# VH-VL binders against o52749, part 6

Target 1, 162 residues: o52749
Amino acid sequence: MTIDQMTIDQMTKIFLADKESTLNLGILLGETLTAGSVILLEGDLGAGKTTLVQGLGKGLSITEPIVSPTFTLINEYTEGRIPLYHLDLYRLEPQEVLSLNLEIYWEGIEIIPGIVAIEWSERMPYKPSTYINVLLTYGDEGSRQAEITPFNCTISDLIATK

## First folded at step 4 (VH-VL; framework fv_lerdelimumab)

Design b13
Fold by ESMFold2-Fast, scan of step 4:
Structure b13 (fold): chain C 162 residues (1-162), chain A 124 residues (1-124), chain B 109 residues (1-109)
Amino acid sequence: as target 1 above (162 residues)
Amino acid sequence: EVQLVESGGGVVQPGRSLRLSCAASGFTFSSYAMHWVRQAPGKGLEWVAVIWYDGSEKYYADSVKGRFTISRDNSKNTLYLQMDSLRAEDTAVYYCAKVPYYYGSGSYTHFDYWGQGTLVTVSS
Amino acid sequence: SSELTQDPAVSVALGQTVRITCQGDSLRKYYASWYQQKPGQAPVLVIYGKNNRPSGIPDRFSGSSSGNTASLTITGAQAEDEADYYCNSRDSSGYHLVVFGGGTKLTVL
């Protein structure tokens, strides 16, 4: 994987040559992010959002196959280092998302903190106070670019090790 | 102070219906999800049903689904449980219980306040 | 049917420490809350979340969570702590649904 730009307080841009590069980025995030991290996944259809979450699962040492929660809305994986909560808001309108009380997944009161990965986060009428936005965009000849932007935090605040 | 007062319990024959009420005071009733929890004599607690703050979502335990209906009247600060097709195994003290989520619908599942309960006895 | 398992009874000597446990696969995802119930009375919330104590609950009550197990610890048990203790959590079949453990009767000797 080629890293084009990285800053502590700003966007990190990562060149992803192929699908395996996207998976490996997910693995790195799954190995390093602390419990309570919320990842908002944005990008065009087919841009690799599900592949990145499959990487997150692998980085957490989850052995169960990671599948899109398009039908179930929420898939919960607890076999790994910390839980993974995978949401897909594709079939919901913003007003329907309000009734889900998504904040229960990151507030740490009833639900054990883990990594929360939300696909189609554009459907959310509200955002957590602290999150990482991951935007996947198309590049040339099958490549992708990931733009990782922390909001109200630094990337260093959210990783277990430097 | 928060108070929940259940009423409507009594002795009823199998197959009949009964409606329970829970009168709430001391908090903004319309801002909190409400639950019914029951306890058979000498047995443990069993969750029955939940209704969200605005009445838009309702969920039931499998043992009562299709027979019981939860509802609320926010203008009267009152929660209801309509119990149809009653069975001997529905005999229990029925508690009204509140979740702690404020200023929105609650999907929380722990109960900060309980009523004193109302006894329903289903016997032939 | 209950997916949370508690031992039906436990005893502790006055002034000693006792741990009451609750086990179930949903506890890998969701914290347990704990209720105290005395005969003829409604349950009283004593611990919620990992280790949060409501106002008015004595500091001898504490909670912990690890893997599929949640525990309620009473440090320096008093006679008035004799009661049934129930855990509850979110049912893993649905995030709106609730499940209770079978209850543990605590006797203070």
Scores: ipSAE 0.499, ipTM 0.796, lowest interface PAE 2.2, mean pLDDT 86

Design b14
Fold by ESMFold2-Fast, scan of step 4:
Structure b14 (fold): chain C 162 residues (1-162), chain A 124 residues (1-124), chain B 109 residues (1-109)
Amino acid sequence: as target 1 above (162 residues)
Amino acid sequence: EVQLVESGGGVVQPGRSLRLSCAASGFTFSSYAMHWVRQAPGKGLEWVAVIWYDGSEKYYADSVKGRFTISRDNSKNTLYLQMDSLRAEDTAVYYCAKVPYYYGSGSYTHFDYWGQGTLVTVSS
Amino acid sequence: SSELTQDPAVSVALGQTVRITCQGDSLRRYYASWYQQKPGQAPVLVIYGKNNRPSGIPDRFSGSSSGNTASLTITGAQAEDEADYYCSSRDSSGYHLVVFGGGTKLTVL
């Protein structure tokens, strides 16, 4: 394994002054991540998770509006550089999430690989073997903080260009 | 060797019922989702229904919703399709079909093995 | 829509290459599977995913996918390849529902 291929579980903290900063972080991720990437989004309601996914869509050159999948489990966007699969597990219990067999979205067998963005990933009873965790928390004066932790992957180059 | 053997087909009048069976062998039946697919004489393939490996989830084609019921008995390695309120347009060879991967098998929709089919003819 | 469209018939000369196409909106999200069906027989899976071939399927069969289109290519067609070919995919809702194309009858001349 080369240094670039090392397993990394390294947290990076990013200060997000406003909603536009959260959107721009999403844009950077959408421009940079390869097909098969899984982003697990954590944080309270209103912390900017949907804004980050809207940024992902813009970074992928998706021109259609990105909307949180309220009462629908999955929204799929296919017009961009690679597909975006947007899931919101807020309404589901862990046992219900297990029945969805979410692994089909990142294994690349039947479903065309893209970026998988899962809101309320705390609901998942299991995690993919490789993912990027993004925790969004409130800061002072309307700001946010993103804690980005890659697991069995690296995003060092992406974070360096923020 | 994986084998799927359908039975229960026959000639039946409109409005009546039939129950189809699919006997499975050569794999751990209780670990795989199972599907029913039909084909009208001289026509193409049409998906009918799916049942999860543990029987917890079931989904149906719009054309059969409310009339057909899929079920399974894992202790007998047998899949069933209860067909009620049969119509002439239900005339078809009915195949049972298996998905290949058991950890995500309930979500897969390509079929590595098919039975030989059983003919259902709805005729007055 | 979840409809998959195939041409109803295609012909190929013995030893020539033929491409059978399948088109539909669901193919932007999901790979097509391809089934071969000979008269009086059950369908046989020949390609699944982008280009995966089950054990026992000859290497002259290959698959490809781009945009809303999937293709099955048979290189050096043999007489025994004469059959109906069906594409299949998940429906556009993503809830494990399956849709099939109308089928393409391949005649080997």
Scores: ipSAE 0.462, ipTM 0.780, lowest interface PAE 2.4, mean pLDDT 86

Design b15
Fold by ESMFold2-Fast, scan of step 4:
Structure b15 (fold): chain C 162 residues (1-162), chain A 124 residues (1-124), chain B 109 residues (1-109)
Amino acid sequence: as target 1 above (162 residues)
Amino acid sequence: EVQLVESGGGVVQPGRSLRLSCAASGFTFSDYAMHWVRQAPGKGLEWVAVIWYDGSNKYYADSVKGRFTISRDNSKNTLYLQMDSLRAEDTAVYYCAKVPYYYGSGSYTHFDYWGQGTLVTVSS
Amino acid sequence: SSELTQDPAVSVALGQTVRITCQGDSLRKYYASWYQQKPGQAPVLVIYGKNNRPSGIPDRFSGSSSGNTASLTITGAQAEDEADYYCSSRDSSGYHLVVFGGGTKLTVL
């Protein structure tokens, strides 16, 4: 594949033995993703979505606490390598999401590009042309599994890095 | 071509009301959020209010919140600003301003077209 | 609430380069837009986003940003560039709110 060609990669599964493993996955993504990256986060409450975003913040060298934007909708963090935009669509209907014009966060016109992490992305009636879906599910005896599916992009190089 | 024409300005006493209009042409008015921006004589620009393309969401500057009401009539391609409880500090040229429509319908905050402005003077 | 700070005045010699600056915490996450205003006229958008010019704006106008600072650069200033220049950005205190700088009066000597 050339850099100019779009690709739909296969899902990558990662075993996460504990909370620290989920945090470390977030750190890896925060250290390596480029500005304009969009992460769509899926998974049940308690599956580690907040922990993953806290990892993203740490990987970006953000030292202020990363908190859930469930009540504020959007939290914006600018002290790191690139900005982190953390959204939680839980309280919105799909029609309400349309009115927010969320594409302003990844199009790079008014808002400085960073990493966009969207929780409850199932509420979106549209998706970016390029994104990484991260599904966090419960595994055996308190473990978790991350299913990482890139859409019109690739992350295989990131997963191969230890 | 895009045109925005404000009207309704004039001299009014403190505590009274005034309604401004902005007639839009040359674009599909109902697809764009619209803003009001004002400028006191010899002073800088101050944002006043925004209304989304369908009238569903409205936001105001703290200085006018509770006194001014933004509205629109998409069937008439007209934007309005109802100004109640006017104060001397509201004396300004009032501009209507259009956001670009690139990928959506209301969240942009830069203005590609402005009207010529209408002067509101609040004086006793 | 966010605030954008500009110097009130700046001068440049004809044909020389001038840089007008705008500073505020919202500029760490939002690009500034720049408006030119001549006496008795409505503002005109000259730069938006990182460094975009609307159709009809001369290429001597350019924008840049770093940290909490945005700049408008006029390379080879002309007499007709004499005007007030306002920066603007999204207000960090609200999603759809707008804030303007106090304006900089440019005199072309």
Scores: ipSAE 0.661, ipTM 0.837, lowest interface PAE 1.1, mean pLDDT 87

Design b18
Fold by ESMFold2-Fast, scan of step 4:
Structure b18 (fold): chain C 162 residues (1-162), chain A 124 residues (1-124), chain B 109 residues (1-109)
Amino acid sequence: as target 1 above (162 residues)
Amino acid sequence: EVQLVESGGGVVQPGRSLRLSCAASGFTFSSYAMHWVRQAPGKGLEWVAVIWYDGSEKYYADSVKGRFTISRDNSKNTLYLQMDSLRAEDTAVYYCAKVPYYYGSGSYTHFDYWGQGTLVTVSS
Amino acid sequence: SSELTQDPAVSVALGQTVRITCQGDSLRKYYASWYQQKPGQAPVLVIYGQNKRPSGIPDRFSGSSSGNTASLTITGAQAEDEADYYCSSRDSSGYHLVVFGGGTKLTVL
């Protein structure tokens, strides 16, 4: 049995040498995730969270430029394979996040299901029952590390090609 | 069986106030956001206001903002709409409307149950 | 003055199929709900979540959507289906706002 036959549904560490590597990880996620998927993005300011979401948009075939929703809170992109809902909770306290009723974005009742990408997910007082956590941390000059942890789901198909 | 019964409608002069009530039964009222929707005679439906399950959030249509106040008393299973500074264009049947179940904070915008409505006529 | 546009009237022969349409930019992001209203009565939800029927609604009612358009289809219209039909959706400018179409009067011939 080789290492590539081991379970990869647990936390996976990915070395990201540059901005293009972070973008490419996002593209892979955008190509492979199904409607109703939730990605929780953690990491300090400048760690590449918006770059990852820009990759996600490219993987979904969204042609509109993806920008940070820090001041708008929510940006919605409906041109791609499935919608992309990009949220940034930076300006909110946990009590204020509760009032947003974020579950409407992944339950598929009133809002057309897509991929939900939430920056500053540390602000959330509750988590979806199923999600993928992505923590971006600083490495050497220009590099990053992504720690990808699925909760009540699997990402085995995502990293088999990297 | 879910029931919503509106009351408090009537004829009132412009500039006056009126308070509508909606008595709810057959579900856990305190767990659901509630809406008011109105319909002018012979016209279409127009959304008026929403209140969260615990009363923490309230939102209004621009046409009524600053004049109408939505409130609820969960101990009495009753929804209210306080209507101040009434205008002729507020003449309508007012419906209270229930969203599907949600035990936390939040609101849907489709209504699984409606009351029968109460007519408000603003005229001189 | 709703941002959702419906034709004011349509007719269908008894037993035939009719499609009622609703158009608006909010439908690109949000599913339409459909309400049936008979004279002197409160609206009744017939379709939500694109094509979900509440308990008690006949299976002849179905919904579909694509782009900025949503449709309510009644397959094999019955006399009791004669009513006004309203589409509704979340407002594209606000999470807490509801918008209704102007309504379509269905006449069953």
Scores: ipSAE 0.540, ipTM 0.780, lowest interface PAE 1.5, mean pLDDT 85

Design b19
Fold by ESMFold2-Fast, scan of step 4:
Structure b19 (fold): chain C 162 residues (1-162), chain A 124 residues (1-124), chain B 109 residues (1-109)
Amino acid sequence: as target 1 above (162 residues)
Amino acid sequence: EVQLVESGGGVVQPGRSLRLSCAASGFTFSSYAMHWVRQAPGKGLEWVAVIWYDGSEKYYADSVKGRFTISRDNSKNTLYLQMDSLRAEDTAVYYCAKVPYYYGSGSYTHFDYWGQGTLVTVSS
Amino acid sequence: SSELTQDPAVSVALGQTVRITCQGDSLRKYYASWYQQKPGQAPVLVIYGRNNRPSGIPDRFSGSSSGNTASLTITGAQAEDEADYYCSSRDSSGYHLVVFGGGTKLTVL
């Protein structure tokens, strides 16, 4: 089986030996994802979600420091190849997320399409029609594991970039 | 046919209050966010306020915050703007404006239909 | 609150192409919408979401954006296009807030 033969709901597990490995996964995603991509980030506090988004920023050639939007809810970065919209739903209940109308960030009507990265996506009572779910979990000796699950898309778009 | 008809404008003295109405027809009013936009005589457009489809969220321009209150009555298909502590710089034609419906979003900020406007003149 | 800047006036000869420009920092992340307003009338939406035309808007109207700038282009300008044109976008200070440019008066010669 090659990556080109993967379909929707196929999960890929990636071993991340250290923080630099998590950053590098983010860099790969930032270099390869097209405008309109949505990444839903799940995982425990400290599992590397912010590090992955810092990687996304580096892959997009954003030089501004990427910080967690835990207190601001949304941080928007526009200096890169395409925009990065970084959301953190930690402080919201699912009912409160509905009032935000987050779909405006990925539908490309009023907001310039970019990469949308949503931390604590477990708080969302609905999902985009197309997205990549990334679950980060703790491993042994400071390692992490990323479980990447595409929905209504394939991961071949990330790997088979020419 | 979508129609928005504003009413309640008129001449009012500084410091007084006025209430504007916008009667909506031709669409399911309760499913759409609604905005107020104003235009001073010979000047440009200035956004005033928005109210969510169910009345749960309201946002205002800094120039009117604390003085104006947007509200709606979905049973009457009517949008309101309560204007308190009126100032000369509030003199304008006031338009109600409708957002389009795309995927249920109430957060859109472009307006597919506008009313004809109602003139408010704040003068002694 | 971000400001959207437009030139106050522009002229075009009948049948020629004119570009009306809108500039502001919010345009780096939000598309501009464009409204046409004729004297004594309510504004009419001409372009939204970068380059989408509502039903009934002639094909000669198009939108574009790059960096902090959005443009409305009218190719083959007609006498009936003489009007004030306003750009509008989401405000950078809040994603539910709206800001308008100062307007550009188009004269068709």
Scores: ipSAE 0.596, ipTM 0.825, lowest interface PAE 1.7, mean pLDDT 87

Design b20
Fold by ESMFold2-Fast, scan of step 4:
Structure b20 (fold): chain C 162 residues (1-162), chain A 124 residues (1-124), chain B 109 residues (1-109)
Amino acid sequence: as target 1 above (162 residues)
Amino acid sequence: EVQLVESGGGVVQPGRSLRLSCAASGFTFSSYAMHWVRQAPGKGLEWVAVIWYDGSEKYYADSVKGRFTISRDNSKNTLYLQMDSLRAEDTAVYYCAKVPYYYGSGSYTHFDYWGQGTLVTVSS
Amino acid sequence: SSELTQDPAVSVALGQTVRITCQGDSLRKYYASWYQQKPGQAPVLVIYGYNNRPSGIPDRFSGSSSGNTASLTITGAQAEDEADYYCSSRDSSGYHLVVFGGGTKLTVL
């Protein structure tokens, strides 16, 4: 199953057998999502969300290492097909998130549109008008499961036309 | 109609202090970040400082950091710039400037309205 | 601390097209805004974002951006377009910091 075959406007579950499968899902998203896409990453503590974003970077043809922005809050990557804006809200309370005015990253007014990937998006007291929620959970034997839910859009709306 | 009116400029000796004011009208002042921008006579624009809508965040250009203090009084719709330890190179017309975005009150960095400016001359 | 570089002067013949450029690393991820300033007056915003014009700005003004370069194009320059033009952007050294280019003096011949 490719992402373009997923059920439109509904949650889709994807079995991820290993870390490489998570990376490959990220690569697919990075190759296909259009500028202005917002991915809200939720789920288990650990490497899965960062691995997906590393895949996004690879799919965008970013060659510099993608690292967690846990301490910097925001990492910006501009060498790829479109920019990647990687945020990690782990260390922030909701009131502190309001202070970041995150909407400037997806409104396309001052910041050049790219893919916005937000880890710990459950810390956000507000959501973009259009986004893809990705929930990563542990499965059996080191596997993962991704639950992909588009909000106010379809998967096909956000995938670049080849 | 949006209006920004600067005042408080004048001639001052090096090492002294001066406080500028900017009176705002025609918009909900308390909902917008405000900036100070200066321009030395015959020279280009130089950003000076920003203050968030509620006063919680303040940022300064390296050239003025530690000497200038931006503040605001939302009850009076007034923006201030306290300028300490003034130097000859601080001689400039000082503009207050408004960001256009209501909901991103601390975020935007382009200016839809500018005041007329007030001249500060630092001279011995 | 980041720099935006503009050519200090350009000329254009009345009715012709002129392109004013701005270069800097910040422009790879942030759009430039453009301000027009006439002698003795405050700056006026003419372009923001990729190519947005505030109400009242003539449609002969347009913006473009590619890589580390932003451009302001005036198609069919008029005498009243003679002014200094400044580009501006977010400073890459700080989220809320602002940087201006040195300005370009446009003379309409």
Scores: ipSAE 0.573, ipTM 0.814, lowest interface PAE 1.9, mean pLDDT 86

Design b21
Fold by ESMFold2-Fast, scan of step 4:
Structure b21 (fold): chain C 162 residues (1-162), chain A 124 residues (1-124), chain B 109 residues (1-109)
Amino acid sequence: as target 1 above (162 residues)
Amino acid sequence: EVQLVESGGGVVQPGRSLRLSCAASGFTFSSYAMHWVRQAPGKGLEWVAVISYDGSEKYYADSVKGRFTISRDNSKNTLYLQMDSLRAEDTAVYYCAKVPYYYGSGSYTHFDYWGQGTLVTVSS
Amino acid sequence: SSELTQDPAVSVALGQTVRITCQGDSLRKYYASWYQQKPGQAPVLVIYGKNNRPSGIPDRFSGSSSGNTASLTITGAQAEDEADYYCSSRDSSGYHLVVFGGGTKLTVL
């Protein structure tokens, strides 16, 4: 089932009652996304971005702990169905992000394709040609809302398996 | 056509210095990261150093850290390798090598063009 | 510590298929590139990014990758394929760092 594949303003909103709900969304994405997928994670500190990536790891059957790359910038996990590349741009200015040439992680030339999850994607002065934007916002009593917007791609499998 | 021409090699005594140059033509030099790779006589390839397209980032193999300095002059389309405190084990043919992708900060690690190399012999 | 291991020598009969292998932990994350080097000449890129050939490289050259192993296959080896072959990859010890295998000397009988 295809929803919409090409419009940046089309969005799926998902209510996340608690941390476990955020983890489960990550698991669904990790189980369904193909190699070369890029997830851009936006939202305030504490809004569940790392929890979502921990879910991605679990959905990929990665058994090693997923930790925030706050100090390393990039954490690479290769023991799952496909690799997971977890980036955190929090400490970088846009000009510093340009020097990383992040496109090497999704173009599939030197780096084996996997799921790329980028926290603080607001720091990026450029975007991949295809990506899924995930905005996590606060709700009441520990709840969150995820706004999932695909750009030049589809989330049809996400709807089918939910 | 893309051309890379190394120069500056020769025979030098241990502990001395030598500067290698690589003259580039046939592409927009200022848009590409550049690498140095060496090969000791009868031995395999060993990566030496990389410099980003704008010269802001530099990385070195552990065997040359603190002794070698990579630099570039984009106005002259020239890459340099300053080699200080030379040792017998630095004896090798030194190649400059170009990455294939436009606007690299040294992130790419495969080389579409190589120079013909310049021989450095460190001996007494 | 990252390293790439190759057998030092391999032989193949003219017109037969040969497979040159490269092993290392970096290959679990990064594809290998392959270089051909003939005596007295600079290396020439023959395969990059798993199985891409630069313009001018014959289609008898192919690459493959699985786990910690990368392979260069020459199907229907020709006399001019006699050379040293080096694998190379991004080093797992650091961003931007490059590692080469020790090289494999191919003799075409």
Scores: ipSAE 0.479, ipTM 0.793, lowest interface PAE 2.3, mean pLDDT 86

